# Ledger of designs, part 21: VH-VL binders against Cytosine-containing mismatch-binding protein 1 (cmb1)

Target 1, 199 residues: Cytosine-containing mismatch-binding protein 1 (cmb1), of Schizosaccharomyces pombe (q10241)
Amino acid sequence: MVFAIRIRQFHTTLVSAEKNGLQKLIPPRLKTIWNQMLVETKGAGNGPERFEMIRQKYKALTADEIQKYKNKLQEQFDAEKKRFMETLRSFTPTEIDSENRRRSKEAHSTGSRYYRLRHPDVPKKPSSAFILFYKELRNNPKLRQELGIPEAISTLVEETQNASKAWKELAEDKKKPFIDKSKALKEQYDKFMKEAGFR
Key: E = the ipSAE of ESMFold2; O = the ipSAE of OpenDDE; V2 = 0.75 times the mean of E and O plus 0.25 times the DockQ between their complexes.

## First folded at step 17 (VH-VL; framework fv_denrakibart)

Design z4 (from v1 with heavy chain I50M; at its last look DockQ between E and O 0.01; V2 from the best seeds 0.00; counts 0 for: pae E 18.6 > 2, placed apart)
Fold by ESMFold2, look of step 17:
Structure z4 (fold): chain C 199 residues (1-199), chain A 119 residues (1-119), chain B 113 residues (1-113)
Amino acid sequence: as target 1 above (199 residues)
Amino acid sequence: EVQLVQSGAEVKKPGESLKISCKGSGYSFTSYWIGWVRQMPGKGLEWMGMIDPYDSYTRYSPSFQGQVTISADKSISTAYLQWSSLKASDTAMYYCARFGERWSYFDYWGQGTLVTVSS
Amino acid sequence: DIVMTQSPDSLAVSLGERATINCKSSRSVLYRDKNQNYLAWYQQKPGQPPKLLIYYASTLESGVPDRFSGSGSGTDFTLTISSLQAEDVAVYYCQQYYSTPLTFGQGTKVEIK
């Protein structure tokens, strides 16, 4: 029996997505070359010989062969993602939100993770007042100096902590531009959602 | 002394465009929001919208959204209210006003610009 | 939208007498974190722009005579002129600045009886 490195399509049954199958719907993931080889050799035995054979074949791949694998896996992922998104569009945002709540409740009771679904046509919620302030701080060196925020070095955690402290200490009249902007963005979002029939 | 000086009265025909101005002086223009308020003949005050001259962020009352454009040129400390196509129902007094220390009540008002739109 | 309703629509008061104007909002304009009511009062004399009298419901603007006072909290507010003078003939407006859209009361015309 001859095992050769071949590029194969995944079986249609490995990922299933139906219009009526919202409860079973799982977002596609980009697979690794190792996982692809594991699928391609599934009938070749069970144990160290199979894994060592895959290891040796993977180790022997040229840069060109690696690129061919990556292109195939990317193409397959893109096709699966397109079908997944089209399936999600066949459900209302309310149906998707209800399913997410069901998944969240079940995941918390079993201690497992769950696959959250997002309707492709519903825009992201607008930024909070603090997030708007944080973005302004990142792009405004003069404001950072005025608020005593260090410039020397900063990790993401330290940067966020400094921004949070500055926000808490900021006078109410200095907060109001950000609060008003956040409120305006939220009202525009809510109006769009109502006019589009999403809410 | 804080002052808001508006452009003079206008007499226009329906369908014409118009841009009226509000020039602030005696304070840091970009530090305060400017609001526009309409007063129809014999009627009360209606907030039309506002602008932050610092970055030209605007907010409109729903009743005026799409009906007017609010803008500012911070290099000359001036805010604007404009119509692309006036209607007879736009006949009113228009005020600009500065938000106070907090960006919400109006502590200084312009003298007003009377706009008359008639055939 | 927060609707501001004034009462009465007009009133006539004798010189030297007390004038009382009420303003009700359809929702609270109290910012509880600061215990501040986001409510202002304006005076508009004939042929003039509005003039700020009171902000935060009860704080007099600089240069406003002390016969003017504001009171109330939440949804119910009052402007009082303790001794009406001839120059107080005007229309008075309340305005909320708690939430956009900013809204004014319909106005209360004060005249001399």
Scores: ipSAE 0.000, ipTM 0.414, lowest interface PAE 18.6, mean pLDDT 82
Fold by OpenDDE, look of step 17:
Structure z4 (fold): chain C 199 residues (1-199), chain A 119 residues (1-119), chain B 113 residues (1-113)
Amino acid sequence: as target 1 above (199 residues)
Amino acid sequence: EVQLVQSGAEVKKPGESLKISCKGSGYSFTSYWIGWVRQMPGKGLEWMGMIDPYDSYTRYSPSFQGQVTISADKSISTAYLQWSSLKASDTAMYYCARFGERWSYFDYWGQGTLVTVSS
Amino acid sequence: DIVMTQSPDSLAVSLGERATINCKSSRSVLYRDKNQNYLAWYQQKPGQPPKLLIYYASTLESGVPDRFSGSGSGTDFTLTISSLQAEDVAVYYCQQYYSTPLTFGQGTKVEIK
């Protein structure tokens, strides 16, 4: 069921991502009571003192009060999420992609983590042929056996490496279905993007 | 063995002050909250309030807030319940009890202190 | 406040027979995050302090005979004595500790028929 997303004509005014707050846009996170109390006690003392204050506040809470607190935090999160999504919608996918590239570069240079932004009305980018293969490999024990890949691998890294190796060694006729599928998905994606006015 | 030993029965007149005690033994006194429970003659149980002996944090039932004071002396593993001015309606059995966990059930109880307030 | 209501107020049961006491809370005492019911049962014999029997609705306190059991969830709870003994003559109380103030049921007197 292709949900007809109403195409708002995004006027591409190249408004500098800096001006529009996209650079400062961070996905909201559901806060714990502890996290919230940390925020609330900011400036109330040094680290140990502050910790003790929070401890005292927290220990005083009944189960009911804790639940109420959590509900409030959830509501706040939902509200923030809504705002976040609305803000994202105000940007074009191209602008968001540009920001993601910037963030990625910065993260790489600083060793920091970055959050990838996604336009809420844009479908996920289509999977590459390799990713499709990898997904199939994970879900198809017979294929694993055929390719001589162990069923139980200790780490995700090892699994990925094995899959990569298998892919490289895979005959072209065996790759073809995955390649064709990936191409088809990409075409669909591109068509959607064009029709939606995102490209 | 965990024990809570309360002070003896009290006979008082209206308007008098009273402080009763509950001494804990056989466990780390500061590791468990102590609650006070009132039982009027022939009636059920009423939670009055609690104290964390570790830092003397107190919380009262709304019905008893301002009516009594709960305190503790951790150096002698003793909790207290006190009235500034007793009323005849304060006649009851008073129990101290240990919380098994924070804001939870009472796993150990004192033997009770009977307080009689009469003219 | 969460009001705890027990039923019946009094119960006469023959020795060796099953005794059942119900406790209803005006609001759920189920803490969902832990999937635990914040309910306890106490026994009080004449002239004695209450004794804890069950906590978290169904967990038997150490030293309590296995003829005692607790069941229920949310707002409806039951204390069962599978085979009533002479020493079980007492008033039984349920207590919620989900919300402040802590509240007790009015008590159920169990007697031998």
Scores: ipSAE 0.538, ipTM 0.822, lowest interface PAE 0.8, mean pLDDT 90
ESMFold2 (binder alone), look of step 17: mean pLDDT 94; pTM 0.960

## First folded at step 18 (VH-VL; framework fv_denrakibart)

Design j1 (from v2 with heavy chain Y54K; at its last look DockQ between E and O 0.01; V2 from the best seeds 0.00; counts 0 for: pae E 10.1 > 2, placed apart)
Fold by OpenDDE, look of step 18:
Structure j1 (fold): chain C 199 residues (1-199), chain A 119 residues (1-119), chain B 113 residues (1-113)
Amino acid sequence: as target 1 above (199 residues)
Amino acid sequence: EVQLVQSGAEVKKPGESLKISCKGSGYSFTSYWIGWVRQMPGKGLEWMGIIDPKDSYTRYSPSFQGQVTISADKSISTAYLQWSSLKASDTAMYYCARFGSKWSYFDYWGQGTLVTVSS
Amino acid sequence: DIVMTQSPDSLAVSLGERATINCKSSRSVLYRDKNQNYLAWYQQKPGQPPKLLIYYASTLESGVPDRFSGSGSGTDFTLTISSLQAEDVAVYYCQQYYSTPLTFGQGTKVEIK
């Protein structure tokens, strides 16, 4: 009886540790030379002195040195990205979705930004009929004219609002191609997810 | 008009110290770096080093590191090249030149200072 | 260090004829982010300081005659004088400013044939 409890605790601790890994997973960012220098000069002085030191170092960089720095930073980024992707692959899409829901809720409660994680081997969710319509609207001036939507939209918000209005007012026969396309994409997506064992 | 005016020709003996000057005019002296270039008799051009007169930042060619000192006095728009102990091999024409931009080409040159070191 | 090698060492050209000087760098002096070659050409007449002719491989300095042109990219560059004039008798130098130390070619002497 004692051996069975220890195995369950190890499994729960491993699952908890794995879950903890996903919670801490943040997409890597390409660092700037300045940011890298800040890291490299950590502990070298107080804020103003450190800043001046970095400034002097930065101004002294030749094109060659700048390029070398950039290359190094890119390599680091690529390595981190690879690790990040590998880590993501170790989780199921369901786990990742669960984490995304958690992050979303937390972000909404705190007003903070969250990074949405995506399994690298899972295709993007299919676009809704409206999104397909919106994409077409952005790329098809004729369609915009036909629908009486102004070409010059000042803000993304206004554009989205206009598109939404146009969609709502669009005849069902005109919606049908977008709806059918969205359905087809969803079917393909679901088939893939099933075949890949993600669902 | 942008001008770099260098000090006159120098005749020295080995072991003597020397400081030659380059005065800039016609532009903001602290806005451009000044470089020094050596040309030995009948030879090509050799970059020695540069200075930012704004904060006296200097960078030397490895071949000249520790062999010469480059300095500037921004109050009188003048850059300097100096030797603590001259050698016969230091016999050359020395040019000061203005960088067109940071780590760039030399857009304006001084007339040169001939330094002759002989026993 | 980036080594700059010019060819030929000397060139004799007739008045009115084209003069071509080549400069090769041991490494590329192309700064990709700006898509600029960090190469300059200078003219040095006897008893005078060098004079800037061309910068960024192909940009002609103000006041320089149009008969001068620069071309090339990466490691191979060319200075061309389309019609040699008597006043063009000089030593010409290429120079890279992509990396330290800044380095010059050995020079090419242009003479009238």
Scores: ipSAE 0.716, ipTM 0.919, lowest interface PAE 0.6, mean pLDDT 91
Fold by ESMFold2, look of step 18:
Structure j1 (fold): chain C 199 residues (1-199), chain A 119 residues (1-119), chain B 113 residues (1-113)
Amino acid sequence: as target 1 above (199 residues)
Amino acid sequence: EVQLVQSGAEVKKPGESLKISCKGSGYSFTSYWIGWVRQMPGKGLEWMGIIDPKDSYTRYSPSFQGQVTISADKSISTAYLQWSSLKASDTAMYYCARFGSKWSYFDYWGQGTLVTVSS
Amino acid sequence: DIVMTQSPDSLAVSLGERATINCKSSRSVLYRDKNQNYLAWYQQKPGQPPKLLIYYASTLESGVPDRFSGSGSGTDFTLTISSLQAEDVAVYYCQQYYSTPLTFGQGTKVEIK
């Protein structure tokens, strides 16, 4: 085990050095301009005075300066993401699954959060037919109108209730595209899982 | 406090491109949709479209589909309205406004950006 | 498209008197499952952006004076200013948010007689 100083920012992920490389691997996150300014002004003063200085500088940013921050942050993130994905590809899906189980157990034991890793080449778990339908409703206002679901639904609970009711009442031939898609995704997933040794 | 601050007035010629901005502050930018509303000189309000900044899902009024591009950069809490080729008839005041909930009325409005397109 | 029609186009009212603005939608904006009318009213003073006054047809936005009230249901709605003040000189718009596209009424200009 390699002991490392944990440094966290909401939008910055630092990869800690570890003996096997996987155990402490953390997904990168895109920094905000505020967080980048915090890094750039480290050691400039106490909290309230430093934060007011950053607020003033942020408010004074021109469109060109904002774009320069955006480009810099995106370039850093893209490079970090590329390295992260290359590291993940050097492990098998089985090894990554074992590490996720280890992280889950540790998180439960300590009451902490953990970052689940996903092998970049493994397909996502297949969505059910209902989940595919729900996603379509979320992104298709005309379908919502046809099904009598107004645009003004404001909570996730209300969205789910309306989707469930609409799915139950939907004619079988209207369900079929979602059922067929779900089945195809499951077949693709099952095939990959067998070939990768998860099955 | 919730604020929507828009970029300054623009004077352009027909055929030029333009991108105007709307910066949200004082709230979780990705939790609320942002809409764009046009007001032509001496005329009423017209909804142009909306964007969910969380995932850039957009919806356009049929009258504006293909005429403008709505986008957002959630890393800097900013929404944009963009023309690739302005027309004289695009002369108007343009407001950004926030939904009070996911799909709803507009509870906060930007100060407006006057766009003047003339020779 | 739901067409929103306001009447009158302009209205002159003496200071301290009642002003009444009507708004009619071409289709119902009542969501019956919640018994809510998806209708908002906005005030736009000269040189300023619109300001939300009322949502769900009758709910006052925070900070709006209680001389403003909204009523109606389905397709017929009314904005009432119970005692017109000098600062109420503005154009008023109704707007439906029941379905896409979102649509506004053509506006009603309120003036002091």
Scores: ipSAE 0.006, ipTM 0.466, lowest interface PAE 10.1, mean pLDDT 84
ESMFold2 (binder alone), look of step 18: mean pLDDT 94; pTM 0.953

Design j2 (from v2 with heavy chain Y54R; at its last look DockQ between E and O 0.01; V2 from the best seeds 0.00; counts 0 for: pae E 10.1 > 2, placed apart)
Fold by OpenDDE, look of step 18:
Structure j2 (fold): chain C 199 residues (1-199), chain A 119 residues (1-119), chain B 113 residues (1-113)
Amino acid sequence: as target 1 above (199 residues)
Amino acid sequence: EVQLVQSGAEVKKPGESLKISCKGSGYSFTSYWIGWVRQMPGKGLEWMGIIDPRDSYTRYSPSFQGQVTISADKSISTAYLQWSSLKASDTAMYYCARFGSKWSYFDYWGQGTLVTVSS
Amino acid sequence: DIVMTQSPDSLAVSLGERATINCKSSRSVLYRDKNQNYLAWYQQKPGQPPKLLIYYASTLESGVPDRFSGSGSGTDFTLTISSLQAEDVAVYYCQQYYSTPLTFGQGTKVEIK
């Protein structure tokens, strides 16, 4: 009886540790030379002194040295990205979705931005009929004209609002192609997810 | 007009010290780096090093590292090239030149200083 | 070090004819981020300091006659004098400023034939 409890605790701790890994997972970012130098000079002095030191180091760099530095940073980024993707691949889409929901809720409560995780082997969710319509509006000036939507929209928000309004007012026969396309994409997506064992 | 005026020709013996000068005018002296270039008799151009007069940052060619000292006095818009102990092999024309930008080409040159080191 | 090699070492050209000088770098001097070649050409007349002719491989310095032109990219560069004039008798140098140490070609002597 005691051995069974230890196995469950190890499994729960492993699952908890794995869950903890996903919670801490942040997409890597390509660092600038300046940012890298800031990291490298951590603890070397106070703020102004450190800044001056970095400034001096930076000004001393030749084009060749800058290029080498950038290449190194790119390599590091690529390596980190690879690790990041591998880590993501170790989780199921369901786990990732669960984490995304958690992150979303937290971000909503705090007003902060969150990074949405995507399983590298899972295709993007299919676009809704409206999104397909919106994409078409952006790329089809004739359609915009037909719908009386102005070509020059000042802000993304206004564009989205106009598109939303246009969609709501659009006749059902005109919506149908987008709806059908969205449905087809969803079916393909669902089929893939099923065949891939993600659902 | 941008000008770099160098000190006059020098005749020295081996073992002697020497400091030659390059005075900039017609531009903001601290806004441009100054480089030194050696030209041995009948030979090509050799970059020796550079200085940022603003903060006296210096960088030398490996071939000249420890062989010469480059300095600047921004208060009088003057750069210097110095030897602690001259050799016969130091016989050459020495040019100061202004960098057009950071780590760039030399857009203005001094008239050169001939240094002759002979026994 | 980036080694700069010019060819030929000497060139005799008739007045009014084209003079062509080549310069090769042992490594590329193309700075990709700016899409600029860190190469300059200088003219040195006897008893005078070098004079800048061209920078960034093809940009003509102010006051330099338009008969001078630079071309090339990466490792291979060319200075061209479209119509040689008597005042063009000089030694010409290419120089890279992509990497330290800054290095010059060995020079090409241009003479009138």
Scores: ipSAE 0.703, ipTM 0.911, lowest interface PAE 0.6, mean pLDDT 91
Fold by ESMFold2, look of step 18:
Structure j2 (fold): chain C 199 residues (1-199), chain A 119 residues (1-119), chain B 113 residues (1-113)
Amino acid sequence: as target 1 above (199 residues)
Amino acid sequence: EVQLVQSGAEVKKPGESLKISCKGSGYSFTSYWIGWVRQMPGKGLEWMGIIDPRDSYTRYSPSFQGQVTISADKSISTAYLQWSSLKASDTAMYYCARFGSKWSYFDYWGQGTLVTVSS
Amino acid sequence: DIVMTQSPDSLAVSLGERATINCKSSRSVLYRDKNQNYLAWYQQKPGQPPKLLIYYASTLESGVPDRFSGSGSGTDFTLTISSLQAEDVAVYYCQQYYSTPLTFGQGTKVEIK
């Protein structure tokens, strides 16, 4: 039927255009006052005269004018971030993962860095019980003292080895708070993924 | 080939902000913690704090907690030390240094950044 | 905090003679489980950053001349330069890395007599 054909053809075209936009999508950045002034003088070219004009205008700003710029730039950034998150929501987690793999491969071949994208509605995978323990150990001197771990600071490798040894030797009753917290986080994650249709 | 290259000397007025940098090269930047050490004119060495560049976990000396911010950008192998409002008493040489392979001694040091704060 | 105290503050020694610098910590820096002292020594020449000489109280860093040696345990430590050379004129610092905050001694200036 004509209606059905129109809807299918429109849908495939829209999805294709959205996917092409994903490859170019980058997280917005909060602009500096200098960069905003550069935009405001667009059309004066890129010659030294333009940059000198911007430099003089920047030096002449009062404290009140600087604050007005900061507020406006923050509002613009918040709006751009909202649109960026909205755009990300229009793609599936699978599509975003595929794009991240493409970006990663390109970055490795060129030795450059890339902007990894994360679907705003998909939570981070929950930490394991050991990872929760490790984080607590780093931030809790009393726990380190109770477990006989020295206050000395070491490389990441040695720090994780100390934590792993302490975890293995920790009594099951002492492990239980971390195991229970990890289970709760996993249950929240699994429930959200099911209700959102990601699983 | 391990190098820690710091940003150049700074002359500032009280109340100004400042962010100085320390770029690591010749090693895996995220595998080692970076510390910051102050040396006031004619004085000894003072540990200010440390950062794990992998996840930006920081620990400050009590003397510097709330006085400075230590940060890192692992994508460009750079650690930072910053002040929101400098004082004349912040006039000093500032070193970044890398932790040794096993423990919290400093095996490689940057060349230092001289910060002068005067009216 | 572990306070590190060096003695003397300043030391004048003839070329080729022995220089001895003491460092005392207010608490033990011996990690009992590994029987290791978390104590380092640094050399700082004028206009230069510090340079690591010794770690674990007695282990010489690679590339450091063997006229430098470290000894001691617990709370009392010694840096020895067996035969002072002209290039050894510097300020020497001890540092504990047993616990936070990491602390340095006040320094010992070594000069040629």
Scores: ipSAE 0.006, ipTM 0.494, lowest interface PAE 10.1, mean pLDDT 82
ESMFold2 (binder alone), look of step 18: mean pLDDT 94; pTM 0.953

Design j3 (from z2 with heavy chain E101S; at its last look DockQ between E and O 0.01; V2 from the best seeds 0.00; counts 0 for: pae E 17.5 > 2, placed apart)
Fold by ESMFold2, look of step 18:
Structure j3 (fold): chain C 199 residues (1-199), chain A 119 residues (1-119), chain B 113 residues (1-113)
Amino acid sequence: as target 1 above (199 residues)
Amino acid sequence: EVQLVQSGAEVKKPGESLKISCKGSGYSFTSYWIGWVRQMPGKGLEWMGIIDPKDSYTRYSPSFQGQVTISADKSISTAYLQWSSLKASDTAMYYCARFGSRWSYFDYWGQGTLVTVSS
Amino acid sequence: DIVMTQSPDSLAVSLGERATINCKSSRSVLYRDKNQNYLAWYQQKPGQPPKLLIYYASTLESGVPDRFSGSGSGTDFTLTISSLQAEDVAVYYCQQYYSTPLTFGQGTKVEIK
């Protein structure tokens, strides 16, 4: 009966540690060479003297040394990413969705952004009809010409506004291919999610 | 405060490869497209192509498609122009320049990289 | 392709006099929905990269002297230097950014007469 008690205690402890880890879990980011050098010199000199030392060392790097840094940083990122994905797989999609809701609520109350988590085995949601249209518009110069959208657009905001305006003004029969494709993709996604046990 | 700093002048032989760089600073690198412009000796300006550093989406001038590769590494705020096999006709000044927005006029220019290709 | 044609190729103007550079596009660069002409002017001094002077045909870039002005619409555009200074000796380029491929005029060299 000792085995049953130890298994129960081990399971409870592991679940508690993993749940605490989920709340603190942040997606890894690839570090820059400058940021890595900043870490390497932590505690050396005052701020201006330390930054000047890093600047001089950075400027002295050869092309081969830069590539060595890039390779090392990429290797570290890949390892961290692997551990991050393994941690995410230890939780259910429902647990991850619950944590995302918690993060969203906190971010909303503070007016900040948050790191949204995505279970690695759950496929991404399919694109909406508008997103499919936007992608087509971006990759199809003839469609842009047909719809009177200038090739040169002043800002990213204007690019999305032009696409949104074109979508709103598009005749319903011209919208239908995108609506139908989005619907078909969603039906395929929903079927897969149910069969794979993610729902 | 916005700066585009290009790699130094290059002297190459026909058939050699080359990759020149353009490092952006003083702004959010992934918020603006970077274009490349060629100026042959004593000639005018020719647009070669552009890249969105956010996702590496590229557009090439038909005159340069298949002749060069435009790329970017957003982690170090750098855009690149590269040749797999240089020709003598590639001898020119090459500028990188930033769009003032996504697909726009060029509001900031790099200092230029002189590429000389000779036997 | 939108072809940009400048005239003249070379211009000699006395110090303090008006310089006028013309630029024609083979198709309209006016986006009527925004009522904007997608045309820019650049100055390139010897040994230097191009510098933006004017965008949207007539909007002066910050830090550019008031003696520079742009006008025109659709297919016909003009860059004017109201009182030429010695430092204005350069090659001037128009450029359309209405559609791909982006195209420049062949350039106009401005000299002191």
Scores: ipSAE 0.000, ipTM 0.441, lowest interface PAE 17.5, mean pLDDT 83
Fold by OpenDDE, look of step 18:
Structure j3 (fold): chain C 199 residues (1-199), chain A 119 residues (1-119), chain B 113 residues (1-113)
Amino acid sequence: as target 1 above (199 residues)
Amino acid sequence: EVQLVQSGAEVKKPGESLKISCKGSGYSFTSYWIGWVRQMPGKGLEWMGIIDPKDSYTRYSPSFQGQVTISADKSISTAYLQWSSLKASDTAMYYCARFGSRWSYFDYWGQGTLVTVSS
Amino acid sequence: DIVMTQSPDSLAVSLGERATINCKSSRSVLYRDKNQNYLAWYQQKPGQPPKLLIYYASTLESGVPDRFSGSGSGTDFTLTISSLQAEDVAVYYCQQYYSTPLTFGQGTKVEIK
């Protein structure tokens, strides 16, 4: 009886450790030379002194040295990205979605930005009919004219609002192609997810 | 007008020390780097090193590292090239030149300083 | 080190004719981020310091006659004098400033035929 409890605790701890890994998973970012130098000079002095030191180091770099530095940073980024993707693959899409929901809730509560994780082998969720319509509006000036939507929109927010309004006012026969397309994409997506064993 | 004026010709013996000068005028001296270029008699151009007069940052060609000292006095807009002990092989024309920008081409040149080292 | 090699070592051209000098670098001197070749051309007349002619491989320095032009990219560069003048008798040098040490070609002597 005691051996069964230890196995469950190890499984729960492993699952907890794995869950903890996903929670801490952040997409890598390509560092600039300046950013890298900031990291490298951590603890070397106060803010102004450190800045001057970095400035001096940076000015000393030739074009060749800068290029080499950038290449190194790119390689590092690529390596980190690879690790990041591999780590993501170790989780199921469901786990990743759960984590995304958690992150989203937290971000909403704190007003912070969160990084949405995507399983590298899972295709993007199919676009809704509205999103398909919106994409078409952006790329089809004729459609915009037909719908009386101004070509020059000052902000993304205004554009989205106009698109939303246009969609709501759009006749059902005009919506149908987008709806049908969205449905087809969803069916394909669901089929893929099922065949891939993600659902 | 941008000008670099170098000190006059020098005749020295082996083992002697020498410091030649390059005075900049017509521009902000601390805004541009100064390089030194050697030209041996009948030969091509050899970059020796550069200095940023603003903070006296220096970088040398590996061939000249430890062989010469490049310095600057920004208060009088002057760069220097110095030998602690001259050799006969140091006989050459020495040019100072202004960088157009950091690690760039030489847009203005001094008239050159002929250094002759003979026994 | 980036080695700069010019060709020919000497060139005799008739007045009014085209003079062409080639310069090869042992490595590319193209800075990709700026899409600029870190190559300069200089003219040195007898008893005078070098004079800048061209920088970034093809940009003509102010005050330089338009008969001078630079071309090329990466490792292969060319200085062209479209119509040689008597005052163009000089030694010409290419120079890379992409990497340290800064290096010059061995020079090309241009003479009147």
Scores: ipSAE 0.731, ipTM 0.929, lowest interface PAE 0.6, mean pLDDT 91
ESMFold2 (binder alone), look of step 18: mean pLDDT 93; pTM 0.950

